# VH-VL binders against Probable septum site-determining protein MinC (minC): the designs that were tried, part 19

Target 1, 220 residues: Probable septum site-determining protein MinC (minC), of Prochlorococcus marinus subsp. pastoris (q7v2x8)
Amino acid sequence: MKLILRGIANEFIKSFSFKNFEIDQNFFDKLITKEAPAAANLITENEKINSYELAKLKLILEKHFIKLSNIYSNNRETVLSGKSLKINSTFLKIKDLENQLPLDPSYLKKDILHKGTVRSGDRISSNGDLFIIGDVNPGAIISANNNVYVWGKLFGIAFAGKNGNKNASVASLYLNPLQLRICEIVAIGPKEKPKGQHPEIAILEDNKIIIKPYFLNQNL
Short names: E, the ipSAE of ESMFold2; O, the ipSAE of OpenDDE; V2, 0.75 times the mean of E and O plus 0.25 times the DockQ between their complexes.

## First folded at step 11 (VH-VL; framework fv_cosibelimab)

Design J6 (from F3 with heavy chain E101D W102F; at its last look DockQ between E and O 0.02; V2 from the best seeds 0.00; counts 0 for: pae O 15.4 > 2, placed apart)
Fold by OpenDDE, look of step 11:
Structure J6 (fold): chain C 220 residues (1-220), chain A 119 residues (1-119), chain B 112 residues (1-112)
Amino acid sequence: as target 1 above (220 residues)
Amino acid sequence: EVQLVQSGAEVKKPGSSVKVSCKASGGTFSSYGISWVRQAPGQGLEWMGGIIPIFGITNYAQKFQGRVTITADESTSTAYMELSSLRSEDTAVYYCARESDFGLYFDSWGQGTLVTVSS
Amino acid sequence: NFMLTQPHSVSESPGKTVTISCTRSSGSIASNYVQWYQQRPGSAPTTVIYKNNQRPSGVPDRFSGSIDSSSNSASLTISGLKTEDEADYYCQSYDRSNQGWVFGGGTKLTVL
């Protein structure tokens, strides 16, 4: 099962099993502000969620002061489950699930600092810079209007410059992504990666993605 | 636009210490490095050291090792540079600069702080 | 470890083109980005070129940067020279060996 939360400035997609549903508090903290109760929009794709499962989710979210405000799903039963719980629930086609109504902007931060591993199926997007302290596993997708920084291993997909910033970059301590995108330019990481782990940065140069060593205050 | 505002001019005696502050506003702080650069009268720019606040990582120029301490307070978006055992040759304008993209280049500079060391 | 060497001074008339060189003593100039900073008298430095050839917003397109691997040098070129361009210019690059930033000695540009 997959739980998707979207905001205007920030978007988070996290894969959850309702059988083993566990909320990452740190993950949700990135979607909310400390000063106001948070609201969440649940987006489900190709997944049936019954009333019991949804009620459980709702309860867990409420314990974390997050209100489940909307449900969007391409599964009719999920929508019905939501309605049975008096949650605003809307049936949408898959193509429309990508353009869901965002969370209240007041709950969102422009720049995102994420601490922890971004796992397969997870997505994080910011309307500013995205800084991740942790690994981005294969199957994960991270994106930002500006720069993406992964202080860990980047194995997933990274998209920088969503807003057309050609100066946007993707940097990581170990850059081995499945795919890189800067603005409209896409590159696939090399199949063979050097054994040495050193920071690298991907930038646009001459309308091509170029990867270069990125030297910070570390022995690189 | 990011602004770096430094503390005011200092007059110090030889052997004393000076601590200069650099407050950042108008942008993120923790995710960017702050470097300190000084310039003696009529001389060029000299890098002293830097810090990446979010990691607490500091790096110092060999010349200043053991004599300079760079710190950062994320809650106030302020970086500090303390130079001890001051000598006359430490008389200079001290600048803080923000390192963009975690240290690719300096994109913003403070206005500078004059430190005068005299007997 | 490396040093960056600049000419001490350059001068040119308004409207002309001037080039300031920055030569790296060891290692490849292309191994790290080169920046250029402008410093007018009594003022803090400002960035005019970053990442070899990029201009910050507000910097005129008269300013350009380039890298020449054959000479192991970077260059700042200012076309259509104006009186306001009179300043000291510093090149900069990161030294991986020393884990620190290296500045050139600076070049005083005089507009005649």
Scores: ipSAE 0.000, ipTM 0.499, lowest interface PAE 15.4, mean pLDDT 85
Fold by ESMFold2, look of step 11:
Parts: sequence; structure tokens; C-alpha cells
Structure J6 (fold): chain C 220 residues (1-220), chain A 119 residues (1-119), chain B 112 residues (1-112)
Amino acid sequence: as target 1 above (220 residues)
Amino acid sequence: EVQLVQSGAEVKKPGSSVKVSCKASGGTFSSYGISWVRQAPGQGLEWMGGIIPIFGITNYAQKFQGRVTITADESTSTAYMELSSLRSEDTAVYYCARESDFGLYFDSWGQGTLVTVSS
Amino acid sequence: NFMLTQPHSVSESPGKTVTISCTRSSGSIASNYVQWYQQRPGSAPTTVIYKNNQRPSGVPDRFSGSIDSSSNSASLTISGLKTEDEADYYCQSYDRSNQGWVFGGGTKLTVL
């Protein structure tokens, strides 16, 4: 069974799943945030859950400031149990249960592969890694929650680790940016150009942005 | 720590019913499961059923379904277990117990109530 | 549907270590948490282990619990055995198929 969380303050949808219904601490170890007030939908498949078990889940969620708003199940006894608790409960066949499982964008990691030049005035933002096959011109801004890789020349602004990932990096075949940012650390690009065409990588080391040669067989 | 105090011992005839009380103090009552567990003389523990008082929702062991009725009164923080159609094998000590926050174990037990069924 | 099977009795000398087993008849012992209760003569049960291996506040650290998947059993281990440990011990777990609690048959621990 799956519990779909939805935050109220910023309209977040959080999705995670657990196997086998049970009342234990493992459920709460999977919660990422406990923004209150929040709501949850319970989606169950092939599970008979009585009203006592659902009542325990409802009370546990309330202790974490989460309202159990809807139950969707392909088991009619589970639906009746939810209705006995005054919870909106809907019978759905297995195929229709899948339509109640939106992916939660707030913790999906989505890498972006961009083929082509990123031109002045363009902005590309990734919620995962960002891969550019092409140049990043002056006046362009590229950013990622994790790493930025430019298979080409980087002249614009690059921001890696924008969600606080201090292990994020910026790599390019010609690393000549106007500005680099990794997490909270900002560096203005050097006024001196690289003298040759060789891959370089920018990383955080000792709270400083360090640029060094990048060899593709290195795993960092 | 919650404390559970049960009603006194009972002597009953076969075919009658008994109602045992369990009063909670010093802790939260309404939002916790209150279970009943019995123990025949010289025997082990046997779960009978429970209630979540704030909802009045019950759960009964299959063996006792139809003979046991568990109720709660939130205003007095008291749970009740009534066992009907008594027979001599129902002679036992009856315990109430509060289920823990996540329903993982029983974190407090009443002192027990001896019910003797004798003709 | 499963049962929890315990030995009827165990005995050991003061200062020694005793282990009480709790074997699950069907399904995995790891599917549901196992609890252990101590019941001294004339008293209500008290919890000594929950969540397989956790001790409530006030329970001595010489009480420990474990799970063994190969024997499909849980174990309560009492080290540094004291005469006050003489009691009945019950394991307990939740049965999802019956939607209720299951106790083991109990083990009488005698301290010689």
C-alpha cells in the first residue's frame, strides 16, 4: 500500500510507498517532511483493512499533523472501514488505482540532457544533473540541484548544487564561465582564459571553489 | 505513566454474563487502543479484543466474536468488557491493557479481575 | 494464521545466561515485530522487550531480544540471571491475517 502526502503551505505532493500495512515506526522513518497542516491519500491494493487498523493509522498520522483525507482501494471491506471512520473512501479497480498515484515532483530527481547551444538570455534549470552537449554562451544561465556537465565551452553562469548539495560539481571541455556557484559559494570567473582545450571540473574543497583537470575515468 | 484500575472479583453462574470495568488515570485514554486479555488458571495469555474509545471502534478475536462486547466511556476514562453465555472454561483473570502510541505493544496493564464461573 | 511456540519451562543458575525461544509456525518471524512480557506470580504482565530488541525505560540492559530468520524464531536473552527474574515470559506478535494479537504459550523461568 501507498500513502500520498500533500503539503498545504506550498501545495507539495509527496509520494512514497511501503509494503504490507502495519502499525510501526518504519512508516514514519520514510516521511521526508512534516509540514503542518498536511493531507494524505491512502491507496491500497488487495488488502483487507478493518476499521480498527485504519483508526490506528488515522491517529498516527494526526500525531504528525497529517489528515487522512481519502482512501482508494480495490477491496470493498477496506472501503467500508474507511467510511465508518468518516473518511472519503472510494472503490477502484487495480487499473484505476494507478491513476491515483501521481509522482511527487518535490523529491523526483530529473536529469536534463540538452543538445545544442544555450544562447544569451536562455535559462535551463534541472532538478537533478544537467548535461549540455554544446556551448553555453555569455548571458546564459544554467543550474542544477546536482552536477552540471558541459560537453562544450562554458562562458555563461553555472550553478551546481542549488538545493544545498555541497558535493556537486561543474565540468566543461573549456571552463571559462562568467560566474560559478556551488551550493552557497560563489566565484567570479577568472579574467584569464584557459590556454588550451582540456576538460576541467570545479568542486567545493575547504569551502572554496577549486578548478582542476577533469579526466573522464575519474569517479567523483 | 497511565494507570489502569479494574473492578473487583466476580462469581457468576453458567449462562449469565459479566461486565468488567477498567478505569484509566494519569495518562491519555481516548486515542489509545484498550485491549482485553484473559488468563485461565495455570494457562497463558489470550487476547480477546480491544476498542479505540474516541471512535468507539472495536476489534474482536474470532474466538470471542459474538460473545464479547467492549465499550468505553470517555467522560469517565473507563473501558468495559462484557462476556455473555458464560461457561466454566471462562473462569480466568481478565486484564485490560493500553496499546502503545503506535499500537506495537501493551504499555500498561490493569491489576486483573478474577471471574469465577461456577454452578 | 500463525502460532508462536515457546518451551514450557527453562531453568538456570544465578549469574548465568538463559535464552527463551519463540518460534513462528508460518510466515516469517521478521514480518511483524515481536514483544516480550514478564509476569511474576500474582502480578500483571509487564513489557521487557518491544520491536524485537528495544527495552522500555526501567528495564535492565541484561534483558535483550533478537530475531533469527534461519530458525524462524525470536529469542529473549537474560544475562546475569537474578532470582527476581523467576517469572513467566510471553512473546507476542500481530497476526495480519486474523487482524489481531497472538501470544506465545509462555515459558516458566526457574532460577535454581
Scores: ipSAE 0.426, ipTM 0.791, lowest interface PAE 2.7, mean pLDDT 83
ESMFold2 (binder alone), look of step 11: mean pLDDT 92; pTM 0.933

## First folded at step 12 (VH-VL; framework fv_cosibelimab)

Design K1 (from J5 with heavy chain G33A; at its last look DockQ between E and O 0.55; V2 from the best seeds 0.00; counts 0 for: pae E 3.0 > 2)
Fold by ESMFold2, look of step 12:
Structure K1 (fold): chain C 220 residues (1-220), chain A 119 residues (1-119), chain B 112 residues (1-112)
Amino acid sequence: as target 1 above (220 residues)
Amino acid sequence: EVQLVQSGAEVKKPGSSVKVSCKASGGTFSSYAISWVRQAPGQGLEWMGGIIPIFGITNYAQKFQGRVTITADESTSTAYMELSSLRSEDTAVYYCARESEWGLYFDSWGQGTLVTVSS
Amino acid sequence: NFMLTQPHSVSESPGKTVTISCTRSSGSIASNFVQWYQQRPGSAPTTVIYRNNQRPSGVPDRFSGSIDSSSNSASLTISGLKTEDEADYYCQSYDRSNQGWVFGGGTKLTVL
């Protein structure tokens, strides 16, 4: 059996082979990435998997922030087991199983909630809003079609409204990015550090990026 | 640190059914598989089946398919095992056990329930 | 499907080392993790080894487990044997073909 993982928050693909559903902490330590959460496709060849076994796999993956999104198998019982768990499950002949790489990117969710620090070199892209619970380090790049919200310190690059949404915003508890981008407008990060410890929001106003205090009375 | 507490001993007549309960406390119930294992007097351990409570999905050993029914009630954190068409050979201690976080072994066992089948 | 075969009984003196075998009848012993359970008279089983060679918290380090592909078996080894180790011991593994758990027949350990 083969798990193919795609990042939900950023683009990556990794594949892992395993047998007999005996997945343990060591296996999951190798699966866990800094860009969690992820989606997984299970590809099986000549494996009879009942719904009980598959449900255990689903729960183990969920405990590690991995959603089992698709099952591809040449075994009818395995496909039916997946459907019974409301997992997209497709019967494929052996030849077609080998052609399931790369995975269909349409499985990505629109909005993304990311827990943890976004480290230098990491990229996270959302097709909707992006919510980060943690810091965004210098050298990290986060983007969204709509809003970017950081419950933490934003030091990296943030790009809101990447599909042309001029009403998009970027907010954080400490707004000190290297670069802000809203729609087509780019601002190099402010040379002045934020004064005080108040949340701030960046919006597009008259084709300029404006930074304002962000208080509880404002609607997002 | 989950604890599994089972219902009390029962004496049953051949042809009847028995339903043993297994209540979980001190830990997570719904997302862990609960198995039932029996042990006849002087005999070894024998797996009967299990349930994943959050899905209500069961798996039965082939020997017991058709005679055993395993259910769970998430609201009371209780699993049940019902064995029908009892015979004297079904006299045993019945244990519930919870599978580990990774589903690889039984990390907690109930105290056992003696079921005696005699005329 | 497969069976797990254990010796019916073993005995050894306090302070010595005993090894209990668990032989798989078909397929590789390495295909599935082996667990070991201790059952004292009148008590529920408790886990002493999981994943071939791991000890749960609270199990003394004198309990150890191993597998051997050449003999297609697992072993439970108890060193520094104590009278309190008198118990029945069961190995266990998952049978993927039958999609269920299999226990060995059990071994009665006597500490003379």
Scores: ipSAE 0.670, ipTM 0.875, lowest interface PAE 1.6, mean pLDDT 85
Fold by OpenDDE, look of step 12:
Structure K1 (fold): chain C 220 residues (1-220), chain A 119 residues (1-119), chain B 112 residues (1-112)
Amino acid sequence: as target 1 above (220 residues)
Amino acid sequence: EVQLVQSGAEVKKPGSSVKVSCKASGGTFSSYAISWVRQAPGQGLEWMGGIIPIFGITNYAQKFQGRVTITADESTSTAYMELSSLRSEDTAVYYCARESEWGLYFDSWGQGTLVTVSS
Amino acid sequence: NFMLTQPHSVSESPGKTVTISCTRSSGSIASNFVQWYQQRPGSAPTTVIYRNNQRPSGVPDRFSGSIDSSSNSASLTISGLKTEDEADYYCQSYDRSNQGWVFGGGTKLTVL
């Protein structure tokens, strides 16, 4: 199950399950930007949510100025639940649910600053540079048209240079991604990496991704 | 802090119905789920069902499906539980309880309403 | 569907530590959060633990909760037992299969 949150500043995809339907403050503190009202779409795969449960979710979202706008699900009961709450709800086959995940560029600023851990299943994309203050856990996907900066540990998937910028880079205080992509070039991270933390940067050289220590310019 | 005040004790005949009220004060009403829980004399707690007033959405325990009706009046911040086709086994203290903001637990309880079913 | 099973009664002297168990009959105890309610004689229940181990405001730190996946049970532990702790205690969890709240049978705690 995924919640796609659309705001003025950015668009964020949060992955979670209703198997344990206890939503807490911490979940939303990390999900929402308090600067403006937002809209959300719920995408569910093989999860049944009844109207009572969905109503609770709707209430919590509304308290945070988030409108639950659409529900896409391959579960008919979930769709019916959504309709009962006057939420635009659509039944989709599993293969078509993934088509609802693309981010809407209209809600993205050129540069994005995200504070907090990006967890498994989460996705963040920027039309410019992407700054993450926090960790990017395995299973998370972050992307940017230009550079990706992770002020923490990068264990997930990072994609820089979405628009073909060969000068795009991925930098992190601790760079140990599952996968790196710069433009069309993909690199798989090592299974094991030393625990020593030092900033590293991934760049393209000779159409290959290379990783090197990231040193600040002394002239700054 | 929210206070839940329930209606007074009831004595009913078998086959009749009872409607218990639960008025909330000191907090918001519509955006919190209200549940009803009963407790027979000397027995444990039993969840009956709940309502989210702002949406009028209800959820009932299977045991009481078709016999219990939970409603809410937002204008008076009052929830109601009506139990029909009463039998002696329905003799119990009935509690209303408000679920916490995140629906994690019952954070407030009414004082309870004793319903006695006897011929 | 699952049931929550508690011991009928436990007793202990003031100042001591007592533990009340709550065993889930099916499914993992870790699948849903467990709450604990205290009910003194003649009173409505009050929450002492939620989300397995969290205390609401006003609940003393003598009360603690835990989950044991190996035994598929939750536990309420009361340290430094006081006379005022004498009450019935109920565990609770949400059953998504039945889409409803489930209570344990309750445990009567007697302070000797």
Scores: ipSAE 0.720, ipTM 0.894, lowest interface PAE 0.7, mean pLDDT 89
ESMFold2 (binder alone), look of step 12: mean pLDDT 92; pTM 0.931
ESMFold2, look of step 13: ipSAE 0.429; ipTM 0.792
ESMFold2 (binder alone), look of step 13: mean pLDDT 92; pTM 0.930
OpenDDE, look of step 13: ipSAE 0.550; ipTM 0.801

Design K2 (from J5 with heavy chain T58A; at its last look DockQ between E and O 0.39; V2 from the best seeds 0.00; counts 0 for: pae E 3.4 > 2)
Fold by OpenDDE, look of step 12:
Structure K2 (fold): chain C 220 residues (1-220), chain A 119 residues (1-119), chain B 112 residues (1-112)
Amino acid sequence: as target 1 above (220 residues)
Amino acid sequence: EVQLVQSGAEVKKPGSSVKVSCKASGGTFSSYGISWVRQAPGQGLEWMGGIIPIFGIANYAQKFQGRVTITADESTSTAYMELSSLRSEDTAVYYCARESEWGLYFDSWGQGTLVTVSS
Amino acid sequence: NFMLTQPHSVSESPGKTVTISCTRSSGSIASNFVQWYQQRPGSAPTTVIYRNNQRPSGVPDRFSGSIDSSSNSASLTISGLKTEDEADYYCQSYDRSNQGWVFGGGTKLTVL
């Protein structure tokens, strides 16, 4: 199950399960977009949610100024639950649910600063540069039209240069991604990397992704 | 702190119905779930169902499905539980309880309403 | 669906520590939070533990909750037992399969 949050600042997809609905309270607290009310779409796969449970979710979101606008699910009961709450709800086959993931770029600021851990299943995308203050865990996907900066550990998937900017880069204090993509070029990271390494930057050279130490300019 | 005040004791005949009220004061009503729990004499707690007043959405335990109706009136901050086709086994203290903000636990309870079913 | 099983009764002297168990019959005890309610004689239940180990305001720190995945059980521990702690205690958890709340059978705690 995924919650696609549309706000002024972020293209954000948060993954969670109603199986653990009670367990992940901190999930919703961290979901808050500080800037303005947001809208959200719920995509559920193989999850049965009744109207009462969905009502609770709706209330929680509304308390955080998030409107639950659409529900897409391959579970008919979940769809019916959504309709009972006057939420636009659509039944989709599993293969079609993924097509609902892309966010409208019109809701995104050009540059995005995200504070916090990007967890497995989460996605953050920027139409400009993307700054992450925190870790990007395995299973997370971050992307930007231009540069990606992770001031933490990068273990997930990072995609820079979405618009074909070959000068785009991915930098991190600890660069150990599952996968790097710059424009159309993809590199798979090593499974094991020593700890305690220096910051690194991934760039394109001769149509290949290369990784270099990332040193700050001393002439600030 | 929210207070839940229930209606008084009831004595009913088998086959009849009973409607118990639960009025909330001192807190928000509409956006918090109200559940009903009963306790037969000398027995444990049994969840019957609940409602989120603002949406009028209720859910019920399977055991009581079709025989219990839970409603709420936002204007009076009152929840209701109606149990029909009463049996002697329905003799119990019936509690209303408010679910916490996240619906994680019952954070407030009514004082209970004794319903006695006897011929 | 699942049931929650509690001992029928436990007894202990004042000042001592007592533990009440709550065992889930199926599924992981960690799948949903466990709550504990105290019910004194002639009174409505009150919450003493929620979310496995959290105490509501006003509940003394003598009350604590824990989860043991190995035994698939939750435990309520009361230290420094007082006479006022004599009550029935119920564990509770949400059943996603049945989409409803489940209570344990209750445990009568007697303070000797």
Scores: ipSAE 0.755, ipTM 0.915, lowest interface PAE 0.6, mean pLDDT 89
Fold by ESMFold2, look of step 12:
Structure K2 (fold): chain C 220 residues (1-220), chain A 119 residues (1-119), chain B 112 residues (1-112)
Amino acid sequence: as target 1 above (220 residues)
Amino acid sequence: EVQLVQSGAEVKKPGSSVKVSCKASGGTFSSYGISWVRQAPGQGLEWMGGIIPIFGIANYAQKFQGRVTITADESTSTAYMELSSLRSEDTAVYYCARESEWGLYFDSWGQGTLVTVSS
Amino acid sequence: NFMLTQPHSVSESPGKTVTISCTRSSGSIASNFVQWYQQRPGSAPTTVIYRNNQRPSGVPDRFSGSIDSSSNSASLTISGLKTEDEADYYCQSYDRSNQGWVFGGGTKLTVL
């Protein structure tokens, strides 16, 4: 079996093989990338897989914030199992399974401008800056190699500087995230709602995430 | 750390059904598999089936297909195993066990429920 | 589709080493992870080895597991044998063809 990992904008990240649902440290090491995968497609050849086995894989991927989005298989029972889990599942002959592999992974979108609310279960990943015009609800995950800007309320998870950029920031009109991550530093969102009536920005200072007003000297 | 507490011993007549409960506490329930394993007196372990509660998806050993029903109630963190058309050879201790998230092994076991089938 | 065969019983003196075998009847032992469970009389099983050779927290390092492709078997080895090790031991693996778990028949370990 083969997993193809993609970001929220459908950009290819990596692919790898595994067998017999043997989930070990080697499998988890392959899931760890700087690009923060958001989705996975499963390609199987000549394998009968039941819904219980697929459900285990689905749950493992979800714990790593990866949605199992598609299953392609030449086995009818495997396709039916995927459909029973509400996973898009397609029967393909062996020859056609190869068409589901990435053709040219060098094509990438850099910056992303997203208009609208990012809802629970949605994931957006940018290879550059990420700009959201709208709210980011609880259960949503947004990430960028550089900066994250939310012109709205940020309630979900935000990850800036995912390529190791320590100068990255997360800014929003109402900064109340479930979790913030800048580079390798993670912070849980504050227990209290923001008291400010102005935008806030989160930055990395002295290996700590610091939140401060985005318009620091408005009274002067 | 999860603890699995099973319902008490049962005495049943042949042809009847039994429903054994398995309540989880102190740990995650909905996203882990809960399996049922039985052991006849003086005999080995025999897997019967399991369920992943969040999906309600059960998987049954072929030997028990048609006689066993495994269910779960997320609101009470409880799994159930119902065995129908009981025979004297179904006399056994019935264990529930939580399947490990990553290792595909059982990481916690219930205390066992003795079901005696006798007329 | 396969069976796991264990010796019915083994015995050994305290302080010595015992090995319990678990032979797979068809297909490779290496196809799926092998687990080992210990069951003392009147108690539920507990895991002593998972993923062929890993110990859960709290299991002494005198318990070890291995697989051997040439004999198509797994082994549980208990060194420095103690009287508290007297128990039944079961191997287990996943049968992909039947999509279910298979236990070995069990081995009674006697410490004398």
Scores: ipSAE 0.395, ipTM 0.752, lowest interface PAE 3.4, mean pLDDT 85
ESMFold2 (binder alone), look of step 12: mean pLDDT 91; pTM 0.930

